# VH-VL binders against Protein RcaC (rcaC): the designs that were tried, part 36

Target 1, 117 residues: Protein RcaC (rcaC), of Microchaete diplosiphon (Fremyella diplosiphon) (q01473r527to643)
Amino acid sequence: KVMILDDDQDWLRTLPTLLKPWGFKVTTLADPQQFWTVLQAVTPDALVLDVNMPQINGFELCQLLRSDPHWQRLPVLFLSVLTDPTTQNQAFAVGGDDYLCKPVKGVELANRILRRL
Below, E stands for the ipSAE of ESMFold2; O stands for the ipSAE of OpenDDE; V2 stands for 0.75 times the mean of E and O plus 0.25 times the DockQ between their complexes.

## First folded at step 16 (VH-VL; framework fv_ifabotuzumab)

Design w1 (from v3 with heavy chain Q65E; at its last look DockQ between E and O 0.81; V2 from the best seeds 0.00; counts 0 for: pae E 3.3 > 2)
Fold by ESMFold2, look of step 16:
Structure w1 (fold): chain C 117 residues (1-117), chain A 120 residues (1-120), chain B 107 residues (1-107)
Amino acid sequence: as target 1 above (117 residues)
Amino acid sequence: QVQLVQSGAEVKKPGASVKVSCKASGYTFTGYYMNWVRQAPGQGLEWMGDINPNYGGTNYDEKFEGRVTMTRDTSISTAYMELSRLRSDDTAVYYCAREGYWTPDAFDIWGQGTTVTVSS
Amino acid sequence: DIQMTQSPSFLSASVGDRVTITCRASQGISSYLAWYQQKPEKAPKRLIYAASTLQSGVPSRFSGSGSGTEFTLTISSLQPEDFATYYCQQYYSYPYTFGQGTKLEIK
């Protein structure tokens, strides 16, 4: 089971289709204000998380997850338009397990998710 | 229109390195993955790896890990493949080939190939 | 790694024949299979992708079928320019792999 949080509607529409050939069960969320409610309801095996979202930074969410006894081991992969090495380094510093840049092909995203499960 | 133009043939001694370039034109370079495939004389096709030219992330066939390095320069729309510690069985034609992100369509455009000959 | 096995390795046929080449994957690859034609001294040319989608500009006598583990390339009426080597390729999982090739020769 994979949960995806990203405020870009085009990516939210595309990512489930992109991952379909590998048989992932995907839940998408655009509104970070609903993150905790949906996370608790879905209980995913891995989280794909955008970095820059309105109101809530993805790095901040990851830090909160890592401080939560229930979620501290949840695999978190960042998927972002930001390509600079400094942002990538910060992703790992906050406890992210992987960092990929948009656009990404399905086989690479699927491989990275499977590696973390 | 859309094309991939590779650097010229190379003759190398065992133990040397070779760096093959692949210059893209007619499309948005960072919108497609670049793959490298080789073919030894009289043999089939062998995938070596790919690169996402947008940020430089690579995936290599384990067979080549440690000897192959793929890079790119987005300012001149050029991908590179470097193979180090060359052996005689690295003699082959090396191709670059592009692959899409959104509508994966395998390798739709190939470079013309670069012959690398390794002999003492 | 996913192994791709083509059959036959060599095929001798006459102009006008219907030709079938089979490619078998060691694991399921959905429809992530492509077919390439390669003539001597030339780069491969994509004929089919997504198992059955014909590349623009490729003659309609070429067709592909299959999903999962078994795939077929068919040439409905062989023409003189079709004598070449044909490769299948999976692009479902890393590392990408090709079949061993099928050399199609004039009878």
Scores: ipSAE 0.386, ipTM 0.821, lowest interface PAE 3.3, mean pLDDT 90
Fold by OpenDDE, look of step 16:
Structure w1 (fold): chain C 117 residues (1-117), chain A 120 residues (1-120), chain B 107 residues (1-107)
Amino acid sequence: as target 1 above (117 residues)
Amino acid sequence: QVQLVQSGAEVKKPGASVKVSCKASGYTFTGYYMNWVRQAPGQGLEWMGDINPNYGGTNYDEKFEGRVTMTRDTSISTAYMELSRLRSDDTAVYYCAREGYWTPDAFDIWGQGTTVTVSS
Amino acid sequence: DIQMTQSPSFLSASVGDRVTITCRASQGISSYLAWYQQKPEKAPKRLIYAASTLQSGVPSRFSGSGSGTEFTLTISSLQPEDFATYYCQQYYSYPYTFGQGTKLEIK
């Protein structure tokens, strides 16, 4: 089970299809305000986070996860349009397990997720 | 015309490093992954790894992990593959080949190949 | 790693013959399978991708079929320029892997 949080609706429509060949059960979420509710309901094996989102960014959410005894070990992969090294380094600094840039091909994303499970 | 043009043949000693270049033209360089595939004399094809030129992310075959470095210079639409600690069994023709993002359809465009010979 | 096994490794045929090359994957790869043709001292050329999609510009006598673990490349009527080495490749998972190749020679 993989949960994806991204405010880009087009991306959320594409990603489940992109990951389907590898047998992932993908739950998509566009609203960061529903993050914890959906997270607790789905109990994913891995989380794919966008960085730039309204109200709360992916880095902030990752930090919250890492401070939560129940979710501190949840694999978190960042997927962002940002390609600069500073942003990538920040992703790891906040506790992200991986960082990928959009666009990404399915095999790479799948491979990166599987490596963290 | 879409094409990949690779650097010329190399002759190296064991223990040395080689860096092969692959210049892309006729398409948006960052719009495709760049793969590297080698072929030893009289042998089959062997995938080495790929790079996402958009941000430089790489995926290597574990066989080459620690010895191969794939990079790119987007300003000149050029991908590089560096292989270090060369040994005789690294003698091969090295190819670059592009691969799409959204519809991964394997390698539709190939470079002409770069012959790398490792001998003492 | 996913192992790709081609059969046969060598094949002798005549112009006009129908030829079939098989590729077996050690694991399911869906339709993430490509076929390449390689002539001596030349780079490989993609013939088929997505198991059955013909590359633009490739003659219609070439066709690909299969899904999962069994795949075939078929040349309906061999032409003189078709004698070459053919490779299958999976791009379903890293590392990408190729079959060992099938050398198609003139009888």
Scores: ipSAE 0.851, ipTM 0.942, lowest interface PAE 0.6, mean pLDDT 96
ESMFold2 (binder alone), look of step 16: mean pLDDT 94; pTM 0.959

Design w2 (from w1 with heavy chain Y55W; at its last look DockQ between E and O 0.84; V2 from the best seeds 0.00; counts 0 for: pae E 3.5 > 2)
Fold by ESMFold2, look of step 16:
Structure w2 (fold): chain C 117 residues (1-117), chain A 120 residues (1-120), chain B 107 residues (1-107)
Amino acid sequence: as target 1 above (117 residues)
Amino acid sequence: QVQLVQSGAEVKKPGASVKVSCKASGYTFTGYYMNWVRQAPGQGLEWMGDINPNWGGTNYDEKFEGRVTMTRDTSISTAYMELSRLRSDDTAVYYCAREGYWTPDAFDIWGQGTTVTVSS
Amino acid sequence: DIQMTQSPSFLSASVGDRVTITCRASQGISSYLAWYQQKPEKAPKRLIYAASTLQSGVPSRFSGSGSGTEFTLTISSLQPEDFATYYCQQYYSYPYTFGQGTKLEIK
């Protein structure tokens, strides 16, 4: 199971079809305020997380996950339009397991997710 | 016209390095992955790796044991492949090839190839 | 790594013949298979991608089929200009891998 949180509707429409050939069961979420409810209902094996979202950013969510004994080992892969090295370094500092930049081809995204499972 | 134009042939000694360039034109350079493929004389095709030119992220075939480095310069729409610690069995034609992000279209445009000869 | 095995390695046929080349993947690759034609001293040319999608400008006598682990390139009526080496390639999983090639000679 893979859960994707991203407020960009174009990416949320694209990512499930991009990953379908690798047989992932994908749950998408646009609203970060529903994050904890959906996370608990789905119990995903990996999380793909955007950095820039309204209300709460992806780094903040990852920090909260790492502080929660139940979720602290959940693989978190960031997928962002931000290409600067400082943002990439911060992703790992907050406990992210990987960082990729948009746009991304399906084989690379799938390969990165599979490496974390 | 969409095209990839590679640098010219090279003759190298064992232990040296070679850096092959691949200049893109006729399309948005950062909108496609760039792959590198080589072909030894009389042999088949061998994938070496790719680069996402948007940010410089790379994926290499591990059989090259850290000897391959792929880079790009987006200001001149050019990708580079450097192979270090050359051996005689690195003698091959080296190709760059374009790959799209969104559809599974494999390599639609290839460079003309760069012959690298490694001999004493 | 996913190994790609082509058969036959060499093929000799007459103009007008129907020719088939097969490609077997060591594990499932969905439809992430391309076929390339390479003529002497030239870069490969993509004929087919996504297992069965014909590249624009490629003659309709070329077709591809298969999914999963078994794939076929067919030339329905062989022409003299089809002398070349043909390669399959999977792009489902890193590292990308090619078949060893099939050299097609016209009798």
Scores: ipSAE 0.385, ipTM 0.825, lowest interface PAE 3.5, mean pLDDT 90
Fold by OpenDDE, look of step 16:
Structure w2 (fold): chain C 117 residues (1-117), chain A 120 residues (1-120), chain B 107 residues (1-107)
Amino acid sequence: as target 1 above (117 residues)
Amino acid sequence: QVQLVQSGAEVKKPGASVKVSCKASGYTFTGYYMNWVRQAPGQGLEWMGDINPNWGGTNYDEKFEGRVTMTRDTSISTAYMELSRLRSDDTAVYYCAREGYWTPDAFDIWGQGTTVTVSS
Amino acid sequence: DIQMTQSPSFLSASVGDRVTITCRASQGISSYLAWYQQKPEKAPKRLIYAASTLQSGVPSRFSGSGSGTEFTLTISSLQPEDFATYYCQQYYSYPYTFGQGTKLEIK
């Protein structure tokens, strides 16, 4: 089970299809305000986070996860349009397990997720 | 015309490094992954890794991790593959080949190949 | 790693023959399978991708079929220019892997 949080509706439509060949059960979420509710309901094996989102960014959410005893070990992969090294380094600094840039081919995203499971 | 043009043949000593270039033309360089595949004399094809030229992210076969470095220069639409600590069994023809993002349908365009010979 | 096993490794045939090359994956790869043709001292050329999609510009006598673990490349009527080495490749998972190749020689 993989949960994807991204405010980009196009990506939310694309990513489940993109990951389907590898047998992932993907739950998509566009609203960060629903993050904890959906997270607790789905109990994913891995989380794919966008970085730039309204109200709360992906780095902030990752920090919250890492401070939570129940979710601190959840694999978190960032998927962002941001390509600069500073942002990439920040992703790991906040506890992200991996960082990928949009666009990405399915095999790479799938491979990166599987490595963290 | 879409094409990949690679750098010329190289002759290296064991322990040295080699850097092969692959210049893309006729398409948007950052719109495709660049793969590297080698072929030892009389042998089959061996995938080494790929790079996403958009941001420089790489995926290497673990066989080459620690020895291979794939990079790109988007300003000149050129991908590079550097292999260090060369040994005789690295002697091969090295190919670059592009692969799409959205339609990852393997390698539709190949470079002409670069012969790398490693010998004492 | 996913192992790709081609059969046969060598094949002798005559012009006009129907030729079939098989590729078996050690695990399911869906349709993420490509076929390449390589002639001496030339780069490989993609013939088929997505297991059964014919590359633009490739003669219709070439066809690919299969899904999961068993795949075949078929040349319905062999032409003189078809004598070459053929490779299958999976691109379902890293590392990408190729079959060992099938050398198609003139009988």
Scores: ipSAE 0.887, ipTM 0.951, lowest interface PAE 0.5, mean pLDDT 96
ESMFold2 (binder alone), look of step 16: mean pLDDT 94; pTM 0.958

Design w3 (from w1 with heavy chain Y55W T103N; at its last look DockQ between E and O 0.84; V2 from the best seeds 0.00; counts 0 for: pae E 3.5 > 2)
Fold by OpenDDE, look of step 16:
Structure w3 (fold): chain C 117 residues (1-117), chain A 120 residues (1-120), chain B 107 residues (1-107)
Amino acid sequence: as target 1 above (117 residues)
Amino acid sequence: QVQLVQSGAEVKKPGASVKVSCKASGYTFTGYYMNWVRQAPGQGLEWMGDINPNWGGTNYDEKFEGRVTMTRDTSISTAYMELSRLRSDDTAVYYCAREGYWNPDAFDIWGQGTTVTVSS
Amino acid sequence: DIQMTQSPSFLSASVGDRVTITCRASQGISSYLAWYQQKPEKAPKRLIYAASTLQSGVPSRFSGSGSGTEFTLTISSLQPEDFATYYCQQYYSYPYTFGQGTKLEIK
C-alpha cells in the first residue's frame, strides 16, 4: 500500500496508473488537511510526498511523521518539481528516505519505493 | 534528426578511468532518460545505469556502483559516463541510449558506440 | 535480478522462412519487453517495444507477442537483411537485463 499526497490533480491521476504495473495499491490525497485521517485509515507501507503544497509543505509533514512514535519509521519519498541541490538536501535533513523529481519513470519510482519496504 | 553522437575510442591502462560523452541533438535533452549499455567483444548487451538529465538523478547496476558516475551538461545536451578503476574485463563498446519518461518505451535511439580498450 | 533467457542461441534459416525467437523472464515483467536487432559493428536497433508494439519504420514482417514471462519475436518471411543478432530486454525492474542473444545465420 502506497499513499500519495500531492495538490496537483493531474499528477494524482497519473501516479496510480504509473505504478499499477508493479502491483501497488495506491491511495491518493490532494488535501493536506486530511493527511492524518487518511494516513490512519489506510496505514500505508510507504508515503510519496509532494514538497510544495498549500497550508503545509511536505517537509513539515515529514518532520511531524518523524516525531510520531507510530509513524516515525514510515518510508517517505519526496516527489517534487524542484531540482536544486539545496531542496534535495533539505528533504533528507527532515527525515526523507528518498527524493525524486517530476516527471519520473514508473520503474524508477517503483524501484525506489520497493527498496524502502 | 534525432541522434546521439558519442566520443571517440579510448585506450586505458588498468586502474585508470575513462569518461565517455554522448551528445544529443534533434530533441529536448531533458525530456528523456539517458541509459548506458556496454558490450564486451563477442558478448551480449549489459545495462550499466541511467540518468535523468532533468535533475541528474541516477540509477546504477550495483555491479558498477562505486566505479561508475553518470552526469550531464544540459547546456550542451551532453551526457557523460565515467568508469574508474578500470580492469581488462571493462574492455567493451559503450553505448548511450535514449529512453522516454513514459513506459513502456525502452531504448529507441542509440549512440554509435565508443570502444574502450583496457590493457597493460 | 530478472534473468532473460532466449532460445535458441543460434538459428540457421533461409530467405522466406518463418522464424520465431523466444524470450523467457525469470519472473513476471508484464509487457515491459523490447526486442533489438544488432548487425556487426553497429549499435542495436529497437524493433519491438511494449512486447508487441512495432517500432516505426520497421517492416511489418516483424511482430512481437507475449506477456508475463513468455515472449516471442516472429519474422514472418525472412529477408536477406534480417540476418543479425537479436536481443530481448526487460525494463520492468532495475537492473535492466538482456537476453543472451540469438544469432540468426543464413543456412
Scores: ipSAE 0.887, ipTM 0.952, lowest interface PAE 0.5, mean pLDDT 96
Fold by ESMFold2, look of step 16:
Structure w3 (fold): chain C 117 residues (1-117), chain A 120 residues (1-120), chain B 107 residues (1-107)
Amino acid sequence: as target 1 above (117 residues)
Amino acid sequence: QVQLVQSGAEVKKPGASVKVSCKASGYTFTGYYMNWVRQAPGQGLEWMGDINPNWGGTNYDEKFEGRVTMTRDTSISTAYMELSRLRSDDTAVYYCAREGYWNPDAFDIWGQGTTVTVSS
Amino acid sequence: DIQMTQSPSFLSASVGDRVTITCRASQGISSYLAWYQQKPEKAPKRLIYAASTLQSGVPSRFSGSGSGTEFTLTISSLQPEDFATYYCQQYYSYPYTFGQGTKLEIK
């Protein structure tokens, strides 16, 4: 199971289709205010997380996950349009497991998720 | 219109390195992955790795890990492949090949190839 | 790593023959398979992608079929210009891998 949180509707429509050939069960979420409710209902094996979202920064969510005994080991992969090394370093500093930049081809994204499972 | 033009043939001694360039034209360079494939004389095709030109991320075949470096310069729409600690069995034609992001269609455009000969 | 095995490795056929080349993947690759034609001292040319989609500008005598682990390239009526080496390639998982090639000679 893979959960994707991204406020960009085009990417939310795109990512499930992109991952379908590799057989992932994908749950998408656009609204970060529903994050915890959906997370608890889905109990995913991995989380793909956007960095810049309204109201809640993806790095902040990752920090909260790492402080929660139930979720602290959940694989978190960031997927972002931001290409700078400083943002990548911050992603790992907050406990992210991987960082990928958009656009991304399906084989690369699938490979990265599988390595974390 | 869409073209990949590679640098010229090279002759190298064992232990040296080679850096092959691949200049793209006729399309948005950062809109496609760039792959590198080699072919030893009389042999088949061997994938070496790829690069996402938008941010510089790479994936290498394990066989070349530690010896290959793929880079790009987006200001001149050029990808590079550098292979170090050359051996005689690195003698091959090296190709660059374009691959799409969203709906990858395998390698639709190839460079003309660059012959690298490793010999004393 | 996904191994791609082509058969035959060498094929001699006459103009007008129907030619079939097969490619077997060591594990499922869905339809993420391409076929390339390579003439001597030239870069490969993509003929087919997504297992069965014919590249624009490629003659309709070429066709591809298959899914999963078994794939076929067919030339329905061999022409003199079809003398070449043919490669299959999976692009389903890293590292990408090619079949060993099928050298087609027209005799």
Scores: ipSAE 0.374, ipTM 0.823, lowest interface PAE 3.5, mean pLDDT 89
ESMFold2 (binder alone), look of step 16: mean pLDDT 94; pTM 0.958

Design w4 (from w1 with heavy chain T103R; at its last look DockQ between E and O 0.87; V2 from the best seeds 0.00; counts 0 for: pae E 4.0 > 2)
Fold by ESMFold2, look of step 16:
Structure w4 (fold): chain C 117 residues (1-117), chain A 120 residues (1-120), chain B 107 residues (1-107)
Amino acid sequence: as target 1 above (117 residues)
Amino acid sequence: QVQLVQSGAEVKKPGASVKVSCKASGYTFTGYYMNWVRQAPGQGLEWMGDINPNYGGTNYDEKFEGRVTMTRDTSISTAYMELSRLRSDDTAVYYCAREGYWRPDAFDIWGQGTTVTVSS
Amino acid sequence: DIQMTQSPSFLSASVGDRVTITCRASQGISSYLAWYQQKPEKAPKRLIYAASTLQSGVPSRFSGSGSGTEFTLTISSLQPEDFATYYCQQYYSYPYTFGQGTKLEIK
């Protein structure tokens, strides 16, 4: 099971299609305010997070996950348009497991997710 | 007009390194992955790795034992493959090949190939 | 690593013949398979991707089929320009791998 949180509707439409050939069960979410409710309902095996979202950014969500005993070990992969090294350093500093830049091909995203499962 | 133009042939001694360039034109360089594939004389094709030129992330085939490095310079739309600690069985034609992001399209455009000969 | 095995490795055929080349993956690769044609001293040329999608500009006598582990390239009526070496390639899993090639030669 993979949960994807990204406020970009084009990416939310695209990512499940990109991952379909690898047989992932994908749940998408656009609104970070619903994050905890959907997370608890879905109980995903891995989480793909965008960094920049309205209301709260992905780094803040990752920090909260790492502080929660139930979710502390959930694999978190960031997927972002931001390519700079400072953003990548922040991703790992908050406990992210991987950082990928958009656009990304399906085989690379799938491989990165599978390596974390 | 989409084209990949590679650097010229190289003759190297065992133990040396080679760096092959691949200059892209006619498309947005950072919008496609670049792959490197080699072919020994009279043999089949062997994938070496890829690079996402937008941020520089790479994936290598482990059989090159940490001897391969792929880089790019986006300011001149050029990808590079460097192979170190050369041995005679590295003698091959080395190709760069473009791969799309959005669909499973495989390699639609190939460079002309760069012959690397490793001999004393 | 996913091993790609082509059959046959060498094929002799006449102009006008129907030819089938088989490619087998050691594990499932969905439809993430491409076919390439390579003529001597030239870079490979993509014929088919996604197992069955014909590259624009490739003659319709070429077709691909298969999914999962077994794939075929068919040339319905060989032409003189079709004598070349053909490779399959999986791009489902890293490392990407190619079949060993099928050299198609004139009888």
Scores: ipSAE 0.339, ipTM 0.809, lowest interface PAE 4.0, mean pLDDT 89
Fold by OpenDDE, look of step 16:
Structure w4 (fold): chain C 117 residues (1-117), chain A 120 residues (1-120), chain B 107 residues (1-107)
Amino acid sequence: as target 1 above (117 residues)
Amino acid sequence: QVQLVQSGAEVKKPGASVKVSCKASGYTFTGYYMNWVRQAPGQGLEWMGDINPNYGGTNYDEKFEGRVTMTRDTSISTAYMELSRLRSDDTAVYYCAREGYWRPDAFDIWGQGTTVTVSS
Amino acid sequence: DIQMTQSPSFLSASVGDRVTITCRASQGISSYLAWYQQKPEKAPKRLIYAASTLQSGVPSRFSGSGSGTEFTLTISSLQPEDFATYYCQQYYSYPYTFGQGTKLEIK
């Protein structure tokens, strides 16, 4: 089970299809305000997290996850349009397990997720 | 015209390193992954790894990890593959080949190949 | 790693013959399978991708079929320019892997 949080509706429509060949059961979420509710309901094995979102960014959410005893070990993969090294380094600094840039091909995303499971 | 043009043949000693270049033209360089595939004399094709030119992310075959480095210079639409600690069995023709993001279509455009010879 | 096994490794045929090359994957790869043609001292050329999609510009005598673990490349009527080495490749998972190749020679 993989949960994807991204405010980009196009990506939320694309990613489940993109990951389907590898047998992932994908749950998509566009609203960061519903993050914890959906997270607790789905109990994913990995989280794909956008960086730039309204209200709360992905780095902030990752920090919250790492401070939670129940979710501190959840694999978190960042997926962002930002390509600069500073952003990438920040992703790992906040506890992210991986960082990928949009666009990404399915085999790479799938491989990165599987390596964290 | 879409094409990949690679650097010229190389002759190296064991223990040395080689860096092969692959210049793309006729398309948006960052819009495709760049793969590297080699072929030893009289042998089959062997995938080495790929790079996403958009942000420089790489995926290597574990066989080459620690010895291979794939990079790119987007300003000149050029991908590079550096192989270090060369040995005789690294003698091969090295190819670059592009791969799209969106479609499962593998390698549609190939470079002409770069012959790398490793000998004492 | 996913092993790709081609059969046969060598094939002798005549112009006009129907030729079939098989590729077997050690595990399911869906339709993430490509076929390449390579002539001596030339780079490989993609013929088929997504198991059965014909590359633009490739003659219709070439066709690909299969899914999962068994795949075939078929040349309906062999032409003189078709004598070459053919490779299958999976791109379902890293590392990408190729079959060992099938050398198609003139009988």
Scores: ipSAE 0.841, ipTM 0.941, lowest interface PAE 0.6, mean pLDDT 95
ESMFold2 (binder alone), look of step 16: mean pLDDT 94; pTM 0.962

